# Designs tried in a protein design chat: miniprotein binders against a7ua95r516to809. Part 31

Target 1, 294 residues: a7ua95r516to809
Amino acid sequence: ASLSLLSISDLVPDLQFIFFWMSNAIEILYFIQQKSPAYMQTIELMDDKAGSKESLLSATISANEEAMTILEEVIMYTFQQCVYYITKTLYVVLPGLLDCNPFGTEPSSEQCRRAAGVCVCAVCVMPEAVRRVVSVFQTTSDLLQQYQVHSEIQSQMFAYLFFFTNVSLFNQLIDKGPARGWFQRSRVLQIQASVKILLDWAKGAGHNHLAQKFFAKFCSTVTILASPPQQLSQMSWKALCAEHPSLKPVQLHRILTQYQLMAELGPLPIWQPSSEDEAYIYRTVDLLESFENH

## First folded at step 14 (miniprotein)

Design jf3
Fold by ESMFold2, fold request of step 15:
Structure jf3 (fold): chain B 294 residues (1-294), chain A 86 residues (1-86)
Amino acid sequence: as target 1 above (294 residues)
Amino acid sequence: SDEAERIALDARRMIEEAQRLAEQGDHEEAIRLLLESVEIAARSGDPYLLVKVAITAIVLALQTGDEDVIRRAEEVLRRAKELMRS
């Protein structure tokens, strides 16, 4: 794009254009898939003594394959353009999730507690940083529904967005966490609360399965970091790997190292990697996740 | 029928010429010719010619950047879909 756009609202006209043409391409593809057998049958039933029936069938098959190929390329191209615009915006807003305080200020938190009889500040008040991320997801959902995009494409779109969010948050936490104090327990609990708001949005929007699948690495990281020291120190390396299969050995090792430092549990490593994992705990090439999907 | 085969050939040639014009950057003439081809493609009885019209309109709309061409591509697509009984 020729201009960096900070807000999803600024991208809406471009997204509306792309979604309009993508949804139409999907509709034409669906039409071909549903109507092609009937048309082929009408050709088969034609009375033809000159052999032109076989030529017409061959040409029709070729036309069908050509149309399918072009439509699939168009759908893929428009999908990639949507993802590009949306993730560019998402990339800008996601870092704020790691810095925000979802528990709010004391005066507004007190008012929410008194109105509900309990503390509801995380329920009644959403930090600006979380609202910016939710706004991207909600705007995307609204546009997909407005243009009646096929539900499978909507699911694939959110799979990409959740994957992107997971990679971005995980990589920033690992890279910047030590310098930014994000491994401090109070900070981890704030991050956990912010992520819960995103997961609740995904569940309410009908994407719970996708969120569970594609947020797994970041959620596992935050779950480990949020665990009380007494509980976590009693778990073996093997048990942690089994509970958190999304984490590579180098990633789990780094997370536990930072946890031990912040909890002031001394310099002696508490968690000993299994013999099979020991070769992999220092593979720094595997530490950060790629934004490319396998 | 033999008349439908001749109509189909005429429609195909128009659509292919519109595609060539689009590739050359002459989007105004491409969409004009494509719009003329819609009704001819429908008369051919070959649903894949209407599909070819629709696809060509979609591709042109995504390439052009010209608001008038885009508006006409929307009209071509709307009409092609109507004629496909969709």
Scores: ipSAE 0.766, ipTM 0.933, lowest interface PAE 0.6, mean pLDDT 85
Fold by ESMFold2, fold request of step 15:
Structure jf3 (fold): chain B 294 residues (1-294), chain A 86 residues (1-86)
Amino acid sequence: as target 1 above (294 residues)
Amino acid sequence: SDEAERIALDARRMIEEAQRLAEQGDHEEAIRLLLESVEIAARSGDPYLLVKVAITAIVLALQTGDEDVIRRAEEVLRRAKELMRS
């Protein structure tokens, strides 16, 4: 496990190993939970011939607690290892979403071109940058299903992956957007289209609610930036805060400042923060999101 | 019942020795002893001894890095799971 393993395909053997043992730990945990009452009842129904019934019951309860503790630690450890490997690949591929153009994309893979005369798959028709991100999510989903990982663990894993994706894209856009030209309206519309491809994947994979919940900050940002100038300039600060509660005042202020510059709406601020929010629009410590939240 | 108690004690001693060997880094001997303990743990009638075998195999597989030990840990776990059914 090194940073040189930047493709999800290169990490599949490591992930297969970890998922195999995680799924087995979960299965043993389930066994204990469903069989423990019957075994405890067997002890309760024993004759107390040696006066040892309470001692045996106490030892059995202790063994159950020890087993549960170790299994929970194993499951947490293996979950964290999977997330570690997967997010390392996401971190490398996510910035490319901000540079790609999904509107003019044609299949360009040598694999897809050589298969001309056979149907062109949806993965082959999307921008390479989007395809790389979808590949990480799809490979993760396939592995979780292959190893029959409990659905609650699958949901927690995708909740974290979507959270990580949101933080990474938002921070990159805010931090590097001016220098990279990402606030230009045509680029924002391209970014919006690329994100829609990711959201469509999440919906088709059964994770629509998680994606909508955990992408909220980045999606709000792109929605504001994609809005037509006449429509956005007619909205008050209060209305924008109500429409986009995921954005902190400093974040909304930064987004609107960049929007006003790129839409050539003049130097006078159009959106006046509420008196309460005015205290917070310059809190640069709150501008970028932490990967440690959640 | 007295026979089951003796069998349980034997299985417990074997599993705990396997755990001690694993902590000392002797993963090959740990998994050999653990595999030997599976059937004895099943005969004890105490399901927590089979659970202890399964957990020990999982932990060893995640710690060892030795592919032969991992393969044998998978065998131990498969057998323990079979014996836990019915």
Scores: ipSAE 0.765, ipTM 0.937, lowest interface PAE 0.6, mean pLDDT 85
Fold by OpenDDE base, fold request of step 15:
Structure jf3 (fold): chain B 294 residues (1-294), chain A 86 residues (1-86)
Amino acid sequence: as target 1 above (294 residues)
Amino acid sequence: SDEAERIALDARRMIEEAQRLAEQGDHEEAIRLLLESVEIAARSGDPYLLVKVAITAIVLALQTGDEDVIRRAEEVLRRAKELMRS
């Protein structure tokens, strides 16, 4: 199937399979961790009449360590597979978020599949492009809950998905934004509204802290671009760096340069990088975010 | 007891053979032996043999593309978990 037609619903069977085995592996790992100390103690309390106690203890320890290692590998493997499938769907739907007009009057044509008739739930009233992104996260949340995946693994998964989303949106905005007119104030305000809907969803889903942390760079970029020229032109480079610490100097410089062009502002000495940052603003390799090292 | 030790040895041998067969790609024979091993492992009184059965079922299910083997692995896992809680 063309990647363009791939929806999260199409991957639900595959994700269900992976989540089933992942959740069971976690459960078995937890069982070992909880039972191992008591079992070791029972061996230690056995009468050493046969001189085999130490050998039995050693063999049991080794077997438990092996079992835990295999389970950890299984958990990591299944986690990576889940992330792979989910990020594929995000890759398809995320560009639509930047092109979305949330102020458009077009009713969401898709009826909520969960209800008979016209659903007026918060998700159904979302713009279609935003709804598609939210549906990926909601489906992920629903599956994690359905299979009772350990809360730590859920948190790690959402952390990665938010990281991926931030990197993807940020890179697209920086790279393609000027050419696509996404730096125009009217378009930026649309993007800001769309992102707010996503953040509000994350808050409602209990992931507010993670969302704030991992979307910081994209949110900072959108906040700067949404700022009125009269306000932003009064902010120094140092003040902007301090207010937006998630942005590297090269990123901030790029944003301000594009903002200046879009707003038809003359050269602003107040936005001139500090002498300390001047060397860094030309590091174009650091302009885009990497998907690596998360 | 000497009987429990014998049962444990038999169960371990069956599980190890199932693991070997799974690694060789003989998933059908692996799952058959694994199904037989669950009840024997439970009779041994060693909870770690049931853990080994469960792990083997998980690994086998993730390695195989055979839906019947997967279904039987789910059954093995379910039964192993049930017996671990008893």
Scores: ipSAE 0.740, ipTM 0.925, lowest interface PAE 0.6, mean pLDDT 90
Fold by OpenDDE base, look of step 14:
Structure jf3 (fold): chain B 294 residues (1-294), chain A 86 residues (1-86)
Amino acid sequence: as target 1 above (294 residues)
Amino acid sequence: SDEAERIALDARRMIEEAQRLAEQGDHEEAIRLLLESVEIAARSGDPYLLVKVAITAIVLALQTGDEDVIRRAEEVLRRAKELMRS
């Protein structure tokens, strides 16, 4: 199937398979961690027949270490496979979020209308492009809950997925935004509304802190771009750096430069980078976010 | 007990042979041997043998493309987990 047609629903069987084995591997790992101390203690309390106790203890420790190592490898492998499949689906649906008009009368999802009549659930009232993104996250959440995956692993998975989403959206906005008109105030307000729906979902799903942390760069960018020229033109470079610490100097400089062009503002001396930041604003390698840092 | 040690040794040999067979690509024979080893491992009283069975089943399921082997690996895993909780 072409990547363009890949839906999260198409990946559910593969994800179910991976999540099943991942969850079981985690369960067995916790079993070992909980039972090993007690079992070792029972060996230690056994009558010391000459050398048999020490040999048994050594063999048990070695077997435990081997088992833990293999389980950790399985967990890591299955985690990576899940992330790989989910991020592929996100890669397909995320561009639609930037082009979405959430204020338009898009018809409620045909799927909910067919099954239950008028569904007024939060997902059914979402714009289609937002709903597709939320569907990926919701399906992931549902699968993690279905297989009772440990909460720490769930948090790590959502952290990575939010990281990936932020990097993808940020890079697309910075790179393609000027050409696609996404820096226009009307479009920025649409993007802001769409992202708010996603963040509200994340809050409802219990991932508010992670979402705020990992979407910080994209949210900061959208906030700056959504700001009225009269307001933003009163903010100094230093004030903007302080208000948006998630943005690198080169990123902030790029955003402000593009904002100036779109708003037809002349050069603003108050947006001039500090002498300390001046060396960093030309580091174009730091302009786009990397996927490798996570 | 001497009997428990003998049972543990037998279970260990069976699991190790199943691992060897799995590594050689003989997944069907590997899973058959694992199914037999679960009950023997439980009789040994050594919880780590059940863990080893479960791990072997997980690894085998992730390595095989055979749906029947996967199903049987799930059965091995389920049974091993039941015995771990007992």
Scores: ipSAE 0.761, ipTM 0.930, lowest interface PAE 0.6, mean pLDDT 90
Fold by OpenDDE base, fold request of step 15:
Structure jf3 (fold): chain B 294 residues (1-294), chain A 86 residues (1-86)
Amino acid sequence: as target 1 above (294 residues)
Amino acid sequence: SDEAERIALDARRMIEEAQRLAEQGDHEEAIRLLLESVEIAARSGDPYLLVKVAITAIVLALQTGDEDVIRRAEEVLRRAKELMRS
C-alpha cells in the first residue's frame, strides 16, 4: 500500500502479532524474576550429593542469565517494531492536524453515518483529521490493554509516541508554517483547538502527565502564536523565556520574528534577546528538533 | 533423582537441537522437536527447562514467516505456560 493510504487499521494484524509475543516475553521474564530466588533456595537446601549442588546452582544461574538476556532482547525488538509501525502511521496522519479546521461542519465519521442518529459521542464530534490521529493512539492503547502489557512498557511507548508527535508537529510548523499560512491567527486558533482535543483524549486515557511533558514545546509555540499582539508585545524576551522554558533561544527568536512579520509589527526592542542568549539565537542547527534525542 | 537428571539432560538436548535447527532455517523440524520436548521438560521437574522451551517458541515465532509454524509455536508456548503454573 502507498504510504498515503496506510491506516492504523491496516497495521492491526501486524501489531497484534508483535504485541502477543511481546506480552508473553514480558510474562516469562516476570516469572523468572519471581521464581528464581525461591528455586535457588530450594537447590541450596538440597542434600549435597558429591558436589552436585554447586554445579547445579552454577548451571541454574547461568541458564537464568541467558534466559533473561534473550527475553530482554525479544522485548526490545518487539517494542521497536511496534514503534516503527505506529510512527509510520502517525507520519501519514499528523500533517492533516495542522491543516484541520475543527470549527467546520465536517461530516460525521463513516461509522456514525451508519447509525440512524447523529452520534454526539466525543469521537463523532471530532474533526476527521483529529480523529485519525486519536485513532492511532486509541488503537495502540486498546491493543496494549488487550494483551495486558505491563504498565511501564505502556508508559514508555506513549512517551515515545508523544515525543515523536511533538517533534513532527513542531518541525513542520516552524519549517513550513509561514509558507502554508499556519502562522495566521485564524489558522493558529484552529491548530490550538485541534491540539486541545488530542490533549483532552490523552487526559481521558490516563496519560495527562506524559502528554503535558512531551507536547510542551509544540504547545508553547502554539500559545505564543495564538496570543493577541497587544498582549504579546508587552512581554519582554526574558519574560517569554521564563514562561516558555521548553523553547530554545533560537526557536523563540524564530517564532517571534515570524509573528512580527505576520502581525505587521515594527521592530520591538522589548523582544531583543539578552546578551546571554544573543550567541544562541544564531544556532540554526538547534532550530528544528531531532528525532534521535529520545 | 538419577532418573530426573537423565530426563532433564534429554530435554535440554532436544531444546538445544531445536534452537540449532531454527537458526539454520529448518523451522518445521525445530517446532516438531520443541513440541516433543515440552512434556519431557515437564517430567524433569526443572521449571527452567519449560522456560527455555517457551523462549525458544517465542524466538522461533518471530523468526519464521510460516503461519503453521507460528500456530504450533503458540501451542508450545501455551502448553509450557500451563505446565509452569502446575
Scores: ipSAE 0.737, ipTM 0.924, lowest interface PAE 0.6, mean pLDDT 90

Design jf3
Fold by ESMFold2, look of step 14:
Structure jf3 (fold): chain B 294 residues (1-294), chain A 86 residues (1-86)
Amino acid sequence: as target 1 above (294 residues)
Amino acid sequence: SDEAERIALDARRMIEEAQRLAEQGDHEEAIRLLLESVEIAARSGDPYLLVKVAITAIVLALQTGDEDVIRRAEEVLRRAKELMRS
């Protein structure tokens, strides 16, 4: 299969290879950090034969620095390769989350009920688009555990995957939302429910704090769009900025403009940007998020 | 001691030659020589020579693409790790 059509299962052998060598590099790095003080002390307790102790200590410091440098480079390289492969599959499956209906019909619910075996209610059934995203996260989590990757590296991996997910979903919503009808309230409520399933997965996997941090921009966007007009029209620009600090002025402005269009509202004075923010609402360079800013 | 210095020099020479062979693309000879160096590095009493063996195996496995060389690099790493712990 080509990279443009990859599933996570196609990449498992490559990921297994990379995780194996990454975890071993981390283990060796930890070994050096644990053993270096004791070995250096052994050299310092030697009899000094006209400076031979100083020469050995200097060579040992150099060997330690060389080993640490190479291992850190290997860990960085293998981490980047894992992220590259995982995010390629994630990028393919994330747009479907914006189109899916997490409130399945009775025929879909019955098929999922029989297949799942764990939960038999329609609310608990995971739509296929959400399942594909969760499968990427779950496979990643399973591999990290299988190869006993250090918990700090696991946290960094999921921090980046959640960052990537947020950027991808936010950019797709802003770019394609008007053409796809994703700003309609019924669609936004479906999107909100689908994201809730992802957040629940992250909480159950022990990554709630990372998901809360890195999904903030997308979640804020969906929260605003899902708000009933009666409630949202009571919130000023200043109040919205305070409630949604993750949104840049140009982003908030664009979201409110789309809300007005879909709700058939005219301009609302209460949503007029502050004079301080007016300089920023036209910065189209700030509208979309970069995948490189994490 | 003088014997430990001789053993360490021998191990270092073997590891560095394995690294040069790997850079030249002779991965089979590189891993063969690296495997021979493991026990000698352990006898030297210098833990950084075993670390150098382990690092060389990891780097070679990531470079090679040859499954037999990768399998042998896994064996080198396994043995180096055992000797590090003893």
Scores: ipSAE 0.762, ipTM 0.936, lowest interface PAE 0.6, mean pLDDT 84
Fold by OpenDDE base, fold request of step 15:
Structure jf3 (fold): chain B 294 residues (1-294), chain A 86 residues (1-86)
Amino acid sequence: as target 1 above (294 residues)
Amino acid sequence: SDEAERIALDARRMIEEAQRLAEQGDHEEAIRLLLESVEIAARSGDPYLLVKVAITAIVLALQTGDEDVIRRAEEVLRRAKELMRS
């Protein structure tokens, strides 16, 4: 019950707290990495008073290793906490993306918090369901920038969030899509448009490569489903596998089977899996993506 | 110098005691001792003692849940960082 009301804005204070300490831990880690060689060299240049130099050097190395280890643990812990909070909000808002009609005149009811008037920014003109998803990512980006979190950690954060989003959307589409009518061409085109808005945002935010990589499976699924029957029915199983390498054989087979049912197509021998893939199309355990494989 | 070594030893002991106190859940005493250790660590000339102070402050802030301890940990961290840059 209470999870349905959770917005990213409600988690901003908690995220700010975590990002503050994470950023400082990264800064201290960087300081050690940059200063340690020079400090060790200073010890090495000290007059060798009867073995004190070697002991001091050893103690310094050990202390640095311990410090680095603790900092890495702190960074990992804080990273995981951030991911936990952000993915919790994504979990709530992502289903709305599949049900979204981006072509509908939904009143842009939410005034852009940044503008005193009617904001016509790219985010404010988004469909509400898309805007909510983008808002999670944008808030994350803004916080990471505000606290000057190292770019590598930012990239890792977005990689995971895109991974999570792809898995969530893909699994929902495969599992619930037929029952929800998301395999209908009109609905697929809506989903495709919504995903494009998200990808365009990711591109604008500097995460184009990550978005393309981690959304590949969902995008491939949507692309297949958006294809006209006349076009898709001319593509062989092998050609579809080659065009959509992110899809497992079982996934592609499921998509094509559901497409065939939805489009009221007769049996298509051209979509018959190869002898090599035939054993894999029955691996239903591989149908849905796992959240643990990242 | 023998004095610098003595100061470093004292600072290290204070930081280690603060860590022990923090692990025991005595976050208020831990942060108080840590605040005292910052200036001593700086006087030692060992930058890694300041690092150890900073790390201890970060860890303590993430563990305590006490707003006053968190605030003081931020102060320790800020001061440690200032001294590390000097």
Scores: ipSAE 0.742, ipTM 0.926, lowest interface PAE 0.6, mean pLDDT 90
Fold by ESMFold2, fold request of step 15:
Structure jf3 (fold): chain B 294 residues (1-294), chain A 86 residues (1-86)
Amino acid sequence: as target 1 above (294 residues)
Amino acid sequence: SDEAERIALDARRMIEEAQRLAEQGDHEEAIRLLLESVEIAARSGDPYLLVKVAITAIVLALQTGDEDVIRRAEEVLRRAKELMRS
């Protein structure tokens, strides 16, 4: 199928198939891990006089290793296939977060009251672009629960999806932001609000720690850009590095350069990089993040 | 002990033949033979033969494009899991 035709809804049957077999592979792996010691102990309690005990134990150890190896490969393969399909849809929908306005133009509380007294104000202010991203995360969560995928695998899945989201948003902001006007103060505040909706979803889904960890670079970027000039101009390069350890020197330098342009500030002595960081502020190979292997 | 060894050998031969048939692309015969092997593997008392059946069904389902074979692999897996719990 063509990349331009893929959406999460179009991929649900394929994801259902993969999750079914992944979940079963995980269950069999767990069975082996929990039952193997007891079975081997049964063999060890056999009468040594038969002469076959050591041969059977050796064959059992070999069978265990073969089964574990195949199951781990199957689980890894199915996990990677799920991630591949899901991130293809994320790649298409994520840029819309940078262009949308999460601040509504009408009272959201009145809409919630008319819906039979249930108030879900976050839903009332959620623009379509944010809804599309949340839909990918929610559909993934629903499928993982439907197929009873082990919680540790669910956590690894969302760790990667949040990593991918962070890389995609950060790279697009840095690369396309000047041409798209995304560094303007009002736009940055809109972006910050849209990301907060994603963070709120992650918290409600039980993935707050993962979201805080893997969104750190993008959130740091937006926090810096959203800071009032009076506050940010009081922070040295060293202080900014300490406050935002997720940002590489080249990334922080680029962000501050865009801030200076947006705020119409001249060069600030307090933002001079340290001498060791000066060697790295022009390393464009480090400017954008890699999508490979979190 | 001698009977258990014979049962285990029979199950292993059937499972390995199913794997060879799957490698040759004969997925219908592979899954048919695999389904026959489930009860024999359970009778052997070797839990790794049931595991081998389950793994073979999973791998075959992921390799084949045939929905009938996939449905039968699901049946094999369900039965193997029931027997593993007993």
Scores: ipSAE 0.754, ipTM 0.936, lowest interface PAE 0.6, mean pLDDT 85

